# Designs tried in a protein design chat: VHH binders against Mechanosensory abnormality protein 6 (mec-6). Part 8

Target 1, 343 residues: Mechanosensory abnormality protein 6 (mec-6), of Caenorhabditis elegans (o01811)
Amino acid sequence: DLNKRVYNHTPGPCRVLTDNYKGTAGMTYVESQKRVYITLGYGRAHDLKTKTGIAFYKTNRTDGRSQQEMYDLIEMTINWNGYEYKKEFIPTGIDSYSSSNGRVLLYVINAHPNHQCIHFFQIVESSKLNHRKAICDPSFSSLQDIAVVGPDRLFVTNMAAFGRGWAQILEFSLQTGQGAVYYYDGSKLSTAASSLIAPTGIGYDAKRRILYVGSMIRESIFAYKVAKDTTLELLYEMMLLTSPIGVFVESKTGDIWIAAHPVIHESAWHYTHPENQNIHSPSQILRIRIQEEGNSWVTTEPYANDGATISASSSVVFTDEQMLIGSSFGRLLHCDLTHSYIT

## First folded at step 19 (VHH)

Design R_65E58T (from P_65E with K58T)
Fold by ESMFold2 at other seeds, fold request of step 22:
Structure R_65E58T (fold): chain B 343 residues (1-343), chain A 121 residues (1-121)
Amino acid sequence: as target 1 above (343 residues)
Amino acid sequence: QVQLQESGGGLVQPGGSLRLSCAASGFTFSSYWMSWVRQAPGEGREWVSTITQSGDETYYADSVEGRFTIARDNVKNTLYLLMDSLKSDDTAVYYCARDRWTEGYEEFDYWGQGTQVTVSS
């Protein structure tokens, strides 16, 4: 809909956590550390000049930090352990696994246009990552997002057969089902779902064993039951009437948070011309509370912006009455949730 | 060779405090995560607390969080456990352990001989 209008609103006061990177595309919450990890610099995959890296935001508001320090981002250093292609690292999708004794594993999609890979990291100090390995497969043409279901066991979405350019635009216009969800079982990669139309965000509810996969073109979230043998069984489709890009599932409640692009043609134009400050794409955050799986759910819209404050929202995290919004080429936002009737 | 020597254990009343120490030698102490692990009579070993190589992060089991404080002195090559508000359930042999996490393994490779902590009236 060429006449769709986005009415700006927030769930409470918001502020910019950083505007220093061209892209804050992916985020994951690590509850054991009370940290949100953010990937930085996705714009380099689209020829923008930017630093790339990983940083974190500390969510504990009562840890004794000053009001000025409360919103700091802390950048990570990476020990690559001799990995030859470290300079070809453009981090985007990210997820984590917390094991015992403070040990945390971090899994990151590399969106470098010539070297699509999944990188495996260990968090070894507050600001330090050790690189363990990378998985790069010829089928990885447009990796988007990652959902971890166990240590070194994960699902990833591959959005399209073509990685970029006019061929990918044509592919989406024709609604060809050339996207997939891949599963890595700790040693081998396999196809978990195929013939999908532009799969994007992915999130896992471990308590219910449900995997949620966004479809940008169908403007829907598909819910899959994850069987004990890790095969996916489609349960239902939630029609959103907006293009889901990022999915975050609250571990305690199972509530689903979605970063979405409500005007898909403006999103497409923004992705084609990310350097043009006059080309915006609206940003939207939805929250879905399941009343009964497959039968009923309630959807609210905690955040919406016409693109002036933040364009192309790509990720969302909610924790401790705080919401963070990442974007494909731009700034990272933080909002306090004080308007309970719209969250 | 790697040596870990615990001290500071003893008999304490409920609600009391103790300070455990672990002297480390034979390795680069500041390059390893270090942990305290305890073992009650007739039970397996239970993880208590872990500290990163620089001491910039600390982690605690739920049963001791808020009551115990782990610390390290990388100049003296010593690991500490400050235990407050002790309960009878804290009665155990406490071991100092070297963690292999920085080497990529989820395991402890060296323990000390242990120091007995007994909490009773």
Scores: ipSAE 0.397, ipTM 0.766, lowest interface PAE 2.6, mean pLDDT 88
Fold by ESMFold2, look of step 20:
Parts: sequence; C-alpha cells; structure tokens
Structure R_65E58T (fold): chain B 343 residues (1-343), chain A 121 residues (1-121)
Amino acid sequence: as target 1 above (343 residues)
Amino acid sequence: QVQLQESGGGLVQPGGSLRLSCAASGFTFSSYWMSWVRQAPGEGREWVSTITQSGDETYYADSVEGRFTIARDNVKNTLYLLMDSLKSDDTAVYYCARDRWTEGYEEFDYWGQGTQVTVSS
C-alpha cells in the first residue's frame, strides 16, 4: 500500500497569481530583466479546453508599483512570422539565454501531441516575442523540459517512446528505458543520453557545468558533468523518494529546487482524468543544497500541499526571497519566504 | 538607402553634459532597435546603450548607467543620447547603429560616421 500522507505547509504567505489557465507548467527566471516567464495552457495537451501562451511576472518589489499591480501577470504577444502551425502551440518547458546589449532569447517546448517541437523566440519589446524557428524531429514523442547551455545550444528531455495514452502508461509500468536527453548544437540534433526511465525536469548549473535530470519513475535526480564538447558524464544519482517533474538551479548558489509529485498513483490518476475536480495530485517543492558534490547533500521541503490548493506541481522558481510554483493543469502560486531557516 | 548621421559632439569639461543626436533616413526607423557604440583612439568599439523600437525598454553598459540616457523620437526619426557627469574615459567617437534584433539577428548592420566627444580640462 503506497498510501503516502502529505502534510500541508508553506515557507510564508502565498497567493494565486492566476487560475485562468489549465496549466502553468513551465517557468524560467531572467535575472537581467528581473522577470519570471511562465508557459500557460499545458492542459490542452491532455484535451482540456484552455487558452495557451506565455506571460511574465516582475520580481522587482521596489519598482514603484502599487500592491495590487505587484502581483500582475503580463501576457506576451507572439509574432509568429507566418509560421504555419501556430495553432498547434502548447508551451511547457522553457528556458532562456541572456546575450548582450539587452537581448534575450527564449526557448520553449511545444507539448502538442501532434507537433512536438522546440520553439526559438526573441524578446523584442517588454511584452512582445518574435518567433525565429522551430526544431521538430520524429524522435520527439513526449518532450518535457529544456536547459540552455549557450545561444541556440540546449538539452531537452524526451520522457518516453510513446507520447501519451495507455501505451505510455504501459511503458512506464514495465519500466522500460526509452527516454532520452537530446542535445541541439545550433544546427544538428543528437542523443546526449539514452535508455533513461521517464526523464522529466532538467536544469543546468553553468558555473559548475553540471546538468541535473529528473527521473519520474526512479524518483531520482541524475547529475551529469557537461564536458567542453558537451558530452555528458554521469556523476551520481540523488534518490529523492518522490517523483521530480521540474528542476530549477539557483545561478548564485547552485542550490537545486525540485517540483515533485509525492504520491505516484494519485499523480497518474490525475493525468488520466485532468478535468475531474475530485481527482487531485499532491504538490511538493524540495530544495537541495549540495554539501559535498557526489557525497552529501541536505534536502528541505519549503512547500507541500495535498492538492487542494495546487495540484500536480510541475515547476518552481526561487529569486529575491520569492517562490513561484507552476502546475500541470491548474494554478500559478506565489509565496514569500519569510523564514529562510525553514527552507 | 539607409543613412545614419550623428551630431552634437564636442569638447567638454569633466562633469559636463552633452546631447548627441542621430538623424535616420532610408528605412522605417520605428521598426528597429537602435544603439550607441563608442570607440576610443586605438581601441575596439564598446557598446554604450540600446533602446527598443517603441522606446519601452532601454539598456545601458555598466560604465554609463545612471549618467547617460538614451531616447528616440519616432516622428522625427531621431535617436538621442543625453550624457551627464562626463569624465575623461568617456572620450571617444560615438556611433549610432541600427540593430537587426527585430529581424531575428544579433548584429548591427548600419553605422553612422560618428561624432567626437572629448572630455578634457
């Protein structure tokens, strides 16, 4: 009996930033802009009726905005430049690259079941994106998340050989290793790691050149050294005993934040019945501080919820003593961290 | 054809101010990011400031932030750089540059002839 109990707690006051979308699945922090970008509408990949898009939250609390404006979410307008499949856009995993002179690139996973792609955007005004290109490949069956290591150089996770449905559920039940991490070098796609079991969230520590990859079924984070030629060397595995979905790495400390699903069978049921209001999946946020690389780390749990407030947490960002939590099918939460010794 | 013409440079005492202008013609000015780039004698070009096509965002190099202000007038097709609290290491030729970011490229494709700014006692 895998009946885990979840006891609710928060790191400080929390509020809902939006519940207008079925899914706020991915987030990335752009420090040069003091903005968190959020992908909206993942539920459409699971046949829910919802609007899709990209928005941002301004993290600067001293920029003169009123208390009411301070929590506003600002939606981006996308100039698709005539892209034929813009109606098949279900954004989820997202990451960014801040180049020079105020220029910022966004890289977004399209989770549409029939149009799995990596979309490349440029931020050209405060709330405007220009679409540059899309990379679509037949091997993209269940893209989950993306980690950028340079301009147009990125790793993506593909969770399973089957993109959805009962075939994918059977694949996970047999624990076949059909997941992969792909690498795009700016011109060509290659396989960086193969035979992985349900890889999900991915995060990159640029200072230490370490790539962290979650495995949903193994309930672990794998740490890879990224060589100068961008090949991956497995360093170690951190067993979490909870299913990691999203990974965020603090650029300054290297601390690792994990959005996780602590009760696997409730998560599975929620994903097969996402519109059913009586089916919830608990949400958990972990913070991992590496004490000795490969040998010891300290794990804390800044947030946990039984699913009543937020179900199926999928992403997390921490910055400026603020934490944002995204979810696969629902709300976006914001919490202030008032007691850092608790987190 | 695209033309960019800087003006407003000159000799200024330390702590003084100047306002540079760049007249633009031959293209839709309001469709492009615009930048100021400077070059001291015997050195490479150094980015100074950038402004988005509508002017809703501005960006500055660390060396000039808080002292320089970039602005644009999309009716007059003119880019400006207001330079305050000038110091000797601001001495350079200042170029107006068109940024292709809104076209999808990370590059400057057209440059003006430059205007000399000299900060000296």
Scores: ipSAE 0.561, ipTM 0.834, lowest interface PAE 1.7, mean pLDDT 87
Fold by ESMFold2 at other seeds, fold request of step 22:
Structure R_65E58T (fold): chain B 343 residues (1-343), chain A 121 residues (1-121)
Amino acid sequence: as target 1 above (343 residues)
Amino acid sequence: QVQLQESGGGLVQPGGSLRLSCAASGFTFSSYWMSWVRQAPGEGREWVSTITQSGDETYYADSVEGRFTIARDNVKNTLYLLMDSLKSDDTAVYYCARDRWTEGYEEFDYWGQGTQVTVSS
């Protein structure tokens, strides 16, 4: 809303993990490795000069590293296996699947404006990825985020029919339902939900089989039951009164973490002028605890900033009393959670 | 062409130690994850440990973590399993296995003949 005010607060001490990339847009936590993987360089999709890639942050604080090393990001090397369009790779939405015997799969959205695809990787060493394949489809116009529900089985959000520019702005202003959630079953792509209004972040609660999908324009999270055949049935809508961009679901508790833009017009201005360092968009992190599905939930706000420290928050991960916040065009932030009552 | 040959098994008392070796030939050893898998009498095969192609990450089953150490020597094309604090339920045939993970498959495609480890008082 145009009249919202953002009052800065943190869940504990915070620090900048990197300011070296134009965008730290997507993150996923791999519990078996105690690592958060981060996509770097989303700003290149908006014509900013930046290096792109994938890095990880090690969440284990007792692994013998020095204080200087504790907050390092480690960049991944990608073996593309001869893939022709590797120079078109602008990673953004990301999720993972931990298989057996140390095997981990990584799934990454390519946000390149003219080459939107889903890329399938294997983590084959500490800092090495092997590319397996890419899924590209003409319907991919504005891919935002990805939620994995099994090996090579995933949902992706496509925010709008128009991928960029004035046409997309007009589409949002008219609130036409031209967004979709697509499903890939391991061999075929299909439409899982259609006529959605600006779907953005997506997260999956595997224990409850519930898929949460953010709507930027409706300022809400929609909860879908994921059937055994992976069809989606809308259960309810959680009205947030803030624009959800990233969704993270804790595997242990089912708590939902949301990276949100509380002042949508400032966010829109920032996305259209990402090179202007005088333009900021507030950043907000919400935590939602479901008390009874569809009936009651408790919302807290572990983090809020007017945009001076971190602008346009786009992703969040919480693990081991640590919270990471990614942004579309800027910094990656790390906070220790020391105020347990607000998490 | 691919050959895996285990050695180093034997009879040992509880609390003892053994080192297993697996000599590899007929393939580029340093391009593959390698695993140890064991089979106790009358049971199915149980995964024990896996090591990445360079050896920069290791993974262990809960039953052996902290007691067993997997290692590899990519110059000698040899996989090792260092077993400490052996228990009677570690008694099994231990197999060296090649993992196809770096080729994009979640499976073991080649196995050695196995080496017997017996832990008894």
Scores: ipSAE 0.540, ipTM 0.827, lowest interface PAE 1.9, mean pLDDT 87
Fold by ESMFold2, fold request of step 22:
Structure R_65E58T (fold): chain B 343 residues (1-343), chain A 121 residues (1-121)
Amino acid sequence: as target 1 above (343 residues)
Amino acid sequence: QVQLQESGGGLVQPGGSLRLSCAASGFTFSSYWMSWVRQAPGEGREWVSTITQSGDETYYADSVEGRFTIARDNVKNTLYLLMDSLKSDDTAVYYCARDRWTEGYEEFDYWGQGTQVTVSS
């Protein structure tokens, strides 16, 4: 029946953190700072009028802030250091690396249709980023998400050979396998996995050295063992029966959180007409607890919405009994988890 | 010529307090993260605390969090470490160090001579 798949439910009380941006697409949790960083303005890549940038949400509930301040976003100022293409910045996929002594690096995918790159930032003050460099490559046609495995060492998903439009729709319909996972080793870019069908979200379990890659069209998560030399060995496929868009791995438990679109044709229509308020895509959040890697896991659904409250969920973060949900073209949602069955 | 000069060390009883200072010269002090690093007898150097260039964020090692406070005065070009609730394990030479993070490097490039802190009953 229809009830479990499209029936609205929440893990506890929820609220909108912001609806002032056309897109809150990507998020990363920095545990050493107790902050979730959020990318803003993905809708500009689809010709929506919106501000772009990066902000953070403070997760610490006992730091003395008032109830009103508890849910504030703080926008980051970027020192571009003279970077020529700073006006062509549409941030989406994001991940971080916490080095030593308070030092934190942010790695951000630029989804600008004409300037797809990986941007490297340093957090240098409470709300300031320094831009270090950008990696831009002709093969970057549809960058989606990023997973960091070490300082300046990262994997990135490229979903398709065509960046948008009818050609991309045809590519997905034919399942031509033009997607890839690229690896940057700190100096050069290489292909870590090729001939993939619409790879999207990507997440890394550092303790187990497993990289999880979503496939939108196959409605699956692929698990790869990351060898010491950072080559990938495919271990298995988890069939989700829903289209994964964002992947978040809890560092402490290894639990996998997935932002997903359960109705792929409604998702496609929403992406084609993101300005139309009558066209939306259901939003779903899954939590997967691995019982035995490759053999058994338990899946729960902490959140589901028909698209009226939040459309086209694209990212998720869970920490400290809090869940944040980002979306491709719309609002950022925060929920408290109060149902022990789900947690 | 970059120079860092620590002062304020001494002998103190357990539970006591001490305030260290580091005078900086020869560079734009307000452009750099600054850190305190200590070295106990027979041990390697242990990071203690770091403060951002404007002082708007501070970071502490777990062993000193809640007891030590790092601060800076960008007018006087001086770094401070206020140490409270001192323990015998805090006995060390304390060094002031300049961090190259704002230049894009994960390293300390200049160090002071150190100031001795001794906690004993």
Scores: ipSAE 0.573, ipTM 0.844, lowest interface PAE 1.8, mean pLDDT 88

Design R_65E58T (from P_65E with K58T)
Fold by ESMFold2 at other seeds, look of step 19:
Structure R_65E58T (fold): chain B 343 residues (1-343), chain A 121 residues (1-121)
Amino acid sequence: as target 1 above (343 residues)
Amino acid sequence: QVQLQESGGGLVQPGGSLRLSCAASGFTFSSYWMSWVRQAPGEGREWVSTITQSGDETYYADSVEGRFTIARDNVKNTLYLLMDSLKSDDTAVYYCARDRWTEGYEEFDYWGQGTQVTVSS
């Protein structure tokens, strides 16, 4: 709807964690470390001048830090192990796998227009990553997000046949269904779902073995059952009437958090003119609780902004009564949840 | 060649404390994560604690967190486990292990001979 209006509200007090990067697009929560990892600098994929990298936010509020230090963002250093395209690294979609014994793997999409790949990292010290490998494929034209289902076993969304620009926008206008979900089994890449219309955010509920995939153009979340052999069976569609971009699934409850763009033409304008400070895209965060699988769910809206405070929200995590919101070209927000909008 | 040698085990009453040491030689100690792993009588091996190569992060099994402290001295090439508030369930042979994580592998490749810890009322 061309007359959509976004009413600003928050779930509690909010603050800016960083405004130093053109983009804080992807986030993942690692519970064993009490850390949220954030990818920085997505705007470089759209020709903005920005540094790129990966950082983390510590979620433990009782670890003895001062109130000032509680909101610090700590940047990771990367040992690339001789990888020759390290200067082409524009991190965006991110997910993790935690084993016992403190070992954590980090899986990161490189959104560089000419080097779209999935990068595999090991966390080896508090702020150090070792690069293991990159998986690149000619079919990777517009990788968006990643969901890990086991060690080196992951699903990724590829949104469209064209990676950016007006050709991609025309593709969406025609609703041609050129998007896909790919599956990497640890050695080989395969197509898990095809002919999708603008798949974006992806999240996995490991307890229920359900993979949630957003469709930006259909304004829906599709739920897939993940079989033991990791094939996908479509279960149902949750129509949101807003464009989902990022998906986060709470591991304990199965509640689904969605970063969404409620006004799609303003999003398109923002993505084509990200340098223009007068062009904004509203930001919305939804929380969905499944009441009866496939038949009913309750949706609340913990956050909404007309774009003045945060434009084009792209990711969300929730943990320990804290919510973080990432954006495609801008700042990273942190909010304390003191108002529940879900019954 | 690579050698790991534990010491400091013994008999202690419940609530007591012990300090285990592991002397490392034959490799660049400061380049590896190091772990303590224990084996109770008739049981399999149970991971206890891990420390990063510089010591800037430490990790503990739920059963020992808050009671045990892992530490390392990269000048002396020695790994430590400070064990407080010991319980009878902590009775085991404790092994020092070298973790291959910084080489890209999820495995322990070298082990010490072990040191016996016995907590008995």
Scores: ipSAE 0.623, ipTM 0.864, lowest interface PAE 1.6, mean pLDDT 88
Fold by ESMFold2, look of step 19:
Structure R_65E58T (fold): chain B 343 residues (1-343), chain A 121 residues (1-121)
Amino acid sequence: as target 1 above (343 residues)
Amino acid sequence: QVQLQESGGGLVQPGGSLRLSCAASGFTFSSYWMSWVRQAPGEGREWVSTITQSGDETYYADSVEGRFTIARDNVKNTLYLLMDSLKSDDTAVYYCARDRWTEGYEEFDYWGQGTQVTVSS
């Protein structure tokens, strides 16, 4: 619908954490550190001039910091260990694994059009990362997001057979089902699911062993059971009637948060003209609470914006009554949640 | 060549305090994460606390958070553990351990001899 309208609302007070980067596309929450890691600079994949990098936000609001310090982002320094293509790093999808004794691994998709890879990092100090390796494969044409199921064991979504341009637009228009979910087992890459229609966001519920995969074109979330051998069995589809881009699963409750684009043609227009400040894509955040495992759920909408405040929401994190919203080409938002929309 | 020497253990009443020290030699101390690990009789090793190479982050097991403080002095090559509000469950041999995380490995490669901490009335 060319006339679909989005009416603005928030779950509570919101503020901009940064607008210094063209894109704050991906986020992951590390509970052991009480930090949200954010990837910065996705717009460079679309020829925007921007710095790229990774930063974090500290979620503990009672740690003695001042009001001014409370909302700071801290940029990470990367030790690349001689990696040859470090200047072509455009980070987007991100997830983490909290190992033992304060050790945290960070896994990041490089969205560079000519060097799509999965990068493996170790967090070695408050603001320092050590790069360990990159996994690159010719099948990586449109990597979108990543879900970690163990140390160096992860699923990634590849949205389309064509990575850019008119061929990709035609692929989506025909709904040919050329997307895939790949699995990396620590040594080898394999196809976990194929013939998918524009898979995007991906999130894993470790307690229930359920992998949630968004389909931008079908406007749905698909739920897969992850077997012990990590094969996927499709369980059901949750029809959203909006295009999911990012998926976040709360580890304690299993609640599913979705960053979505409710007006897909405005999203497409924004994506092809990201430099134009007058072109926006509405941003929407949904929260899904599963009532019967896979049979029934309740959906709420904590946030919606017509694109003026935040355009093309791409990721969401919820923790400690705080919600962060990332966007493909712009700002990072933080909102405090009132219970009127959640409980 | 790598040597870790703990000291400061002893007998203390419940609610008391102790300060453990670990003198390090034979390696570049400031290049490594350092940890305290304890072992009570009849139990396996239990991680207690870890500190990054510069000391800018500290991590604690849930059982000791809020009561124990890890610190390091990279000039004196010494690791510390300040233990407050001690209780009987803290009775164990406490080991200083070098963590290989900055080298890319999830393991401890060198250990001290341990120092006994006994909390008993």
Scores: ipSAE 0.556, ipTM 0.835, lowest interface PAE 1.8, mean pLDDT 88
Fold by ESMFold2, fold request of step 22:
Structure R_65E58T (fold): chain B 343 residues (1-343), chain A 121 residues (1-121)
Amino acid sequence: as target 1 above (343 residues)
Amino acid sequence: QVQLQESGGGLVQPGGSLRLSCAASGFTFSSYWMSWVRQAPGEGREWVSTITQSGDETYYADSVEGRFTIARDNVKNTLYLLMDSLKSDDTAVYYCARDRWTEGYEEFDYWGQGTQVTVSS
């Protein structure tokens, strides 16, 4: 519906954490550090001039920082260890694994059109990453997001068989289901699910061993049971009636947060003209509280915007009564949650 | 040759405090994460705390968080563990360990000989 309207609302006071990058596309929460890591500069994959990198936001409000310092982003320095394509790094999907004794691993998708890869990092100081390796495969044509299930064990979504051009547009219009979820077991890459229709965001509930995968075209979240051998069994589909782009699963409650594009044709136009400030795409954040797996859940909408404040929301993190919203080409937004019946 | 020498252990009453030290030599101390690990009688080794090479981040086991403080002095090549509010179950030999994380490995490669901490009512 060309007359689908988005009515702005927030879960509480909001502010811009950064406007200095063309894209703040991916985020992950590292509970052991009380940090949200953010990938910066996705717009470069769409020919926007921007710096790329990784930064973090500290979620602890009682660590003695001033009010101004509480909202700072801290950029990470990457030790590439001689990796030859470091200048081709356009980070987007991101997830983490907290190992033993304070050790944390970061896993980041490179969205560069010609270097679709998964990059493996170690956090070695407050603001320093060591690059360990990259996994690149010819099947990686349109990597979107990543969910980690163990050290160096992860699922990634590949949205379409064609990474660009009219072939990809035709693929989506025909709904032919050429997307996939791949699994990396620490040494070998395999296909975990195939013939998917535009898979996007992905999130893992470790307590329930359920993997949630968004489908942009079906406007749904698919829930998969993850077996001990890491094979996937489709359990059910949650119809959202909006296009999911990012998925975040709360570790404590299992609640599912979705960054979504409610007006898909405006999203498509925005992606075609990301430099044009007059071409907006609405941003929407949903929260799904599972009451009974497969049978019932409650959906609320903590945030919605017509695109004027933030366009094309692509990621969301909720922790400590705080919500962060990333976007494909623009701002990073932070909100305090004070309207409990909306969230 | 890498050497780690702990000191500062002893007898203390419950609720008391101790400061452990670990003198390091034979390597570039400021290039490594450093950890404290303890071993109670008849038990395996239990990780206590870790500090990054510059000291800009610290990590603690749940059993000691809020009571113990790890610190380092990269000029004196010394690692510290400040222990407050000691309990009887903190009784153990405390070891200083060098962590290989900055080299890309999840392991400890060198250990001190340990210092005994005994908390007795």
Scores: ipSAE 0.512, ipTM 0.819, lowest interface PAE 1.9, mean pLDDT 89
Fold by ESMFold2 at other seeds, look of step 20:
Structure R_65E58T (fold): chain B 343 residues (1-343), chain A 121 residues (1-121)
Amino acid sequence: as target 1 above (343 residues)
Amino acid sequence: QVQLQESGGGLVQPGGSLRLSCAASGFTFSSYWMSWVRQAPGEGREWVSTITQSGDETYYADSVEGRFTIARDNVKNTLYLLMDSLKSDDTAVYYCARDRWTEGYEEFDYWGQGTQVTVSS
């Protein structure tokens, strides 16, 4: 849609938290720790030179840190416990589960073209992860995002039959329904939804047991009821008229935050040529508040950028009047939100 | 043999303070998360607080957040719980517990004998 225009605006003052990685693609908020965990280096899956890893941002602004330290990212050290393929780790989609007594589990998609896997971690110190296991399956061709519904129980999106490159772009142009949502029950992987059109971001509202799945090509969010046996029942579709890439659900309100690409052909060029600094994709953040489940909702747009400040927004977290925006190949942005811009 | 020995309990008035200690031996203390767990008369055990193996993070139950401070000394192999602003609800036997989280298990495998804390006006 060549008629789409992006009018730049922010919800308040913004700053760059890091520009040192080619990609800050995924984020998850761990409320018990007041931390946002960020995956770093997605660009390596598209042959960019970059360091990969996981870092966190501390959201508590009143914990006595200096102004200089307040916006620091802290990189995690990973104890791989002898895992053979640790050099093939390109983290992207991420989610967490807060277990008992301060224990937190972290689940991370490996987007490496030749090692598509889900990695299971324990947070064992402030800056340390223990690797528990990896789930790698031949059906994993284009893993995008993960939503955790219990300890070691999770849904993942697999966007397309082709994992990258021009074949994947052609697949999207033909609008084939070769994407899926897979479910891992703690021991076995199964298909929870099939024949989907480019599923991307995924988020879970634990209170209402609703799983939201983005479709990049349909420019929509699909809402599924998660049954007690974890089967999915499609409830409705929210048409966004923009391509959702990342989904974040507020635990208290159920409000849905979307990182979106409003101009899909510019996104395609950016993903095809991520090394070219003159090729940008606009970044958009939406907030959706459900008024009547399935019938009405209010959408606001806390952030939009033509791609000059941040290109190809891929993830969003909102907490404590702060918003973080991650991107597929670039910088991580932090904004303070004022009440006049968010309702 | 793993041994955990609590001390420092006693009778305290509401609003008072108390410091519990747990001496650990028979294992590499600095390799484990450590916790305090309490049990009031006639009730089940209630988790109070946990500290990571290096002490760089601490976690607290909602009922004690802001009043209790957990700490450890990995040179002396000792776990501490500083209890401030004590309430009658804090009356319990307090146990020191070893957590297997760093070994990949969500469980406490060794416990001390406990020390009694009584908050009474």
Scores: ipSAE 0.586, ipTM 0.849, lowest interface PAE 1.6, mean pLDDT 88

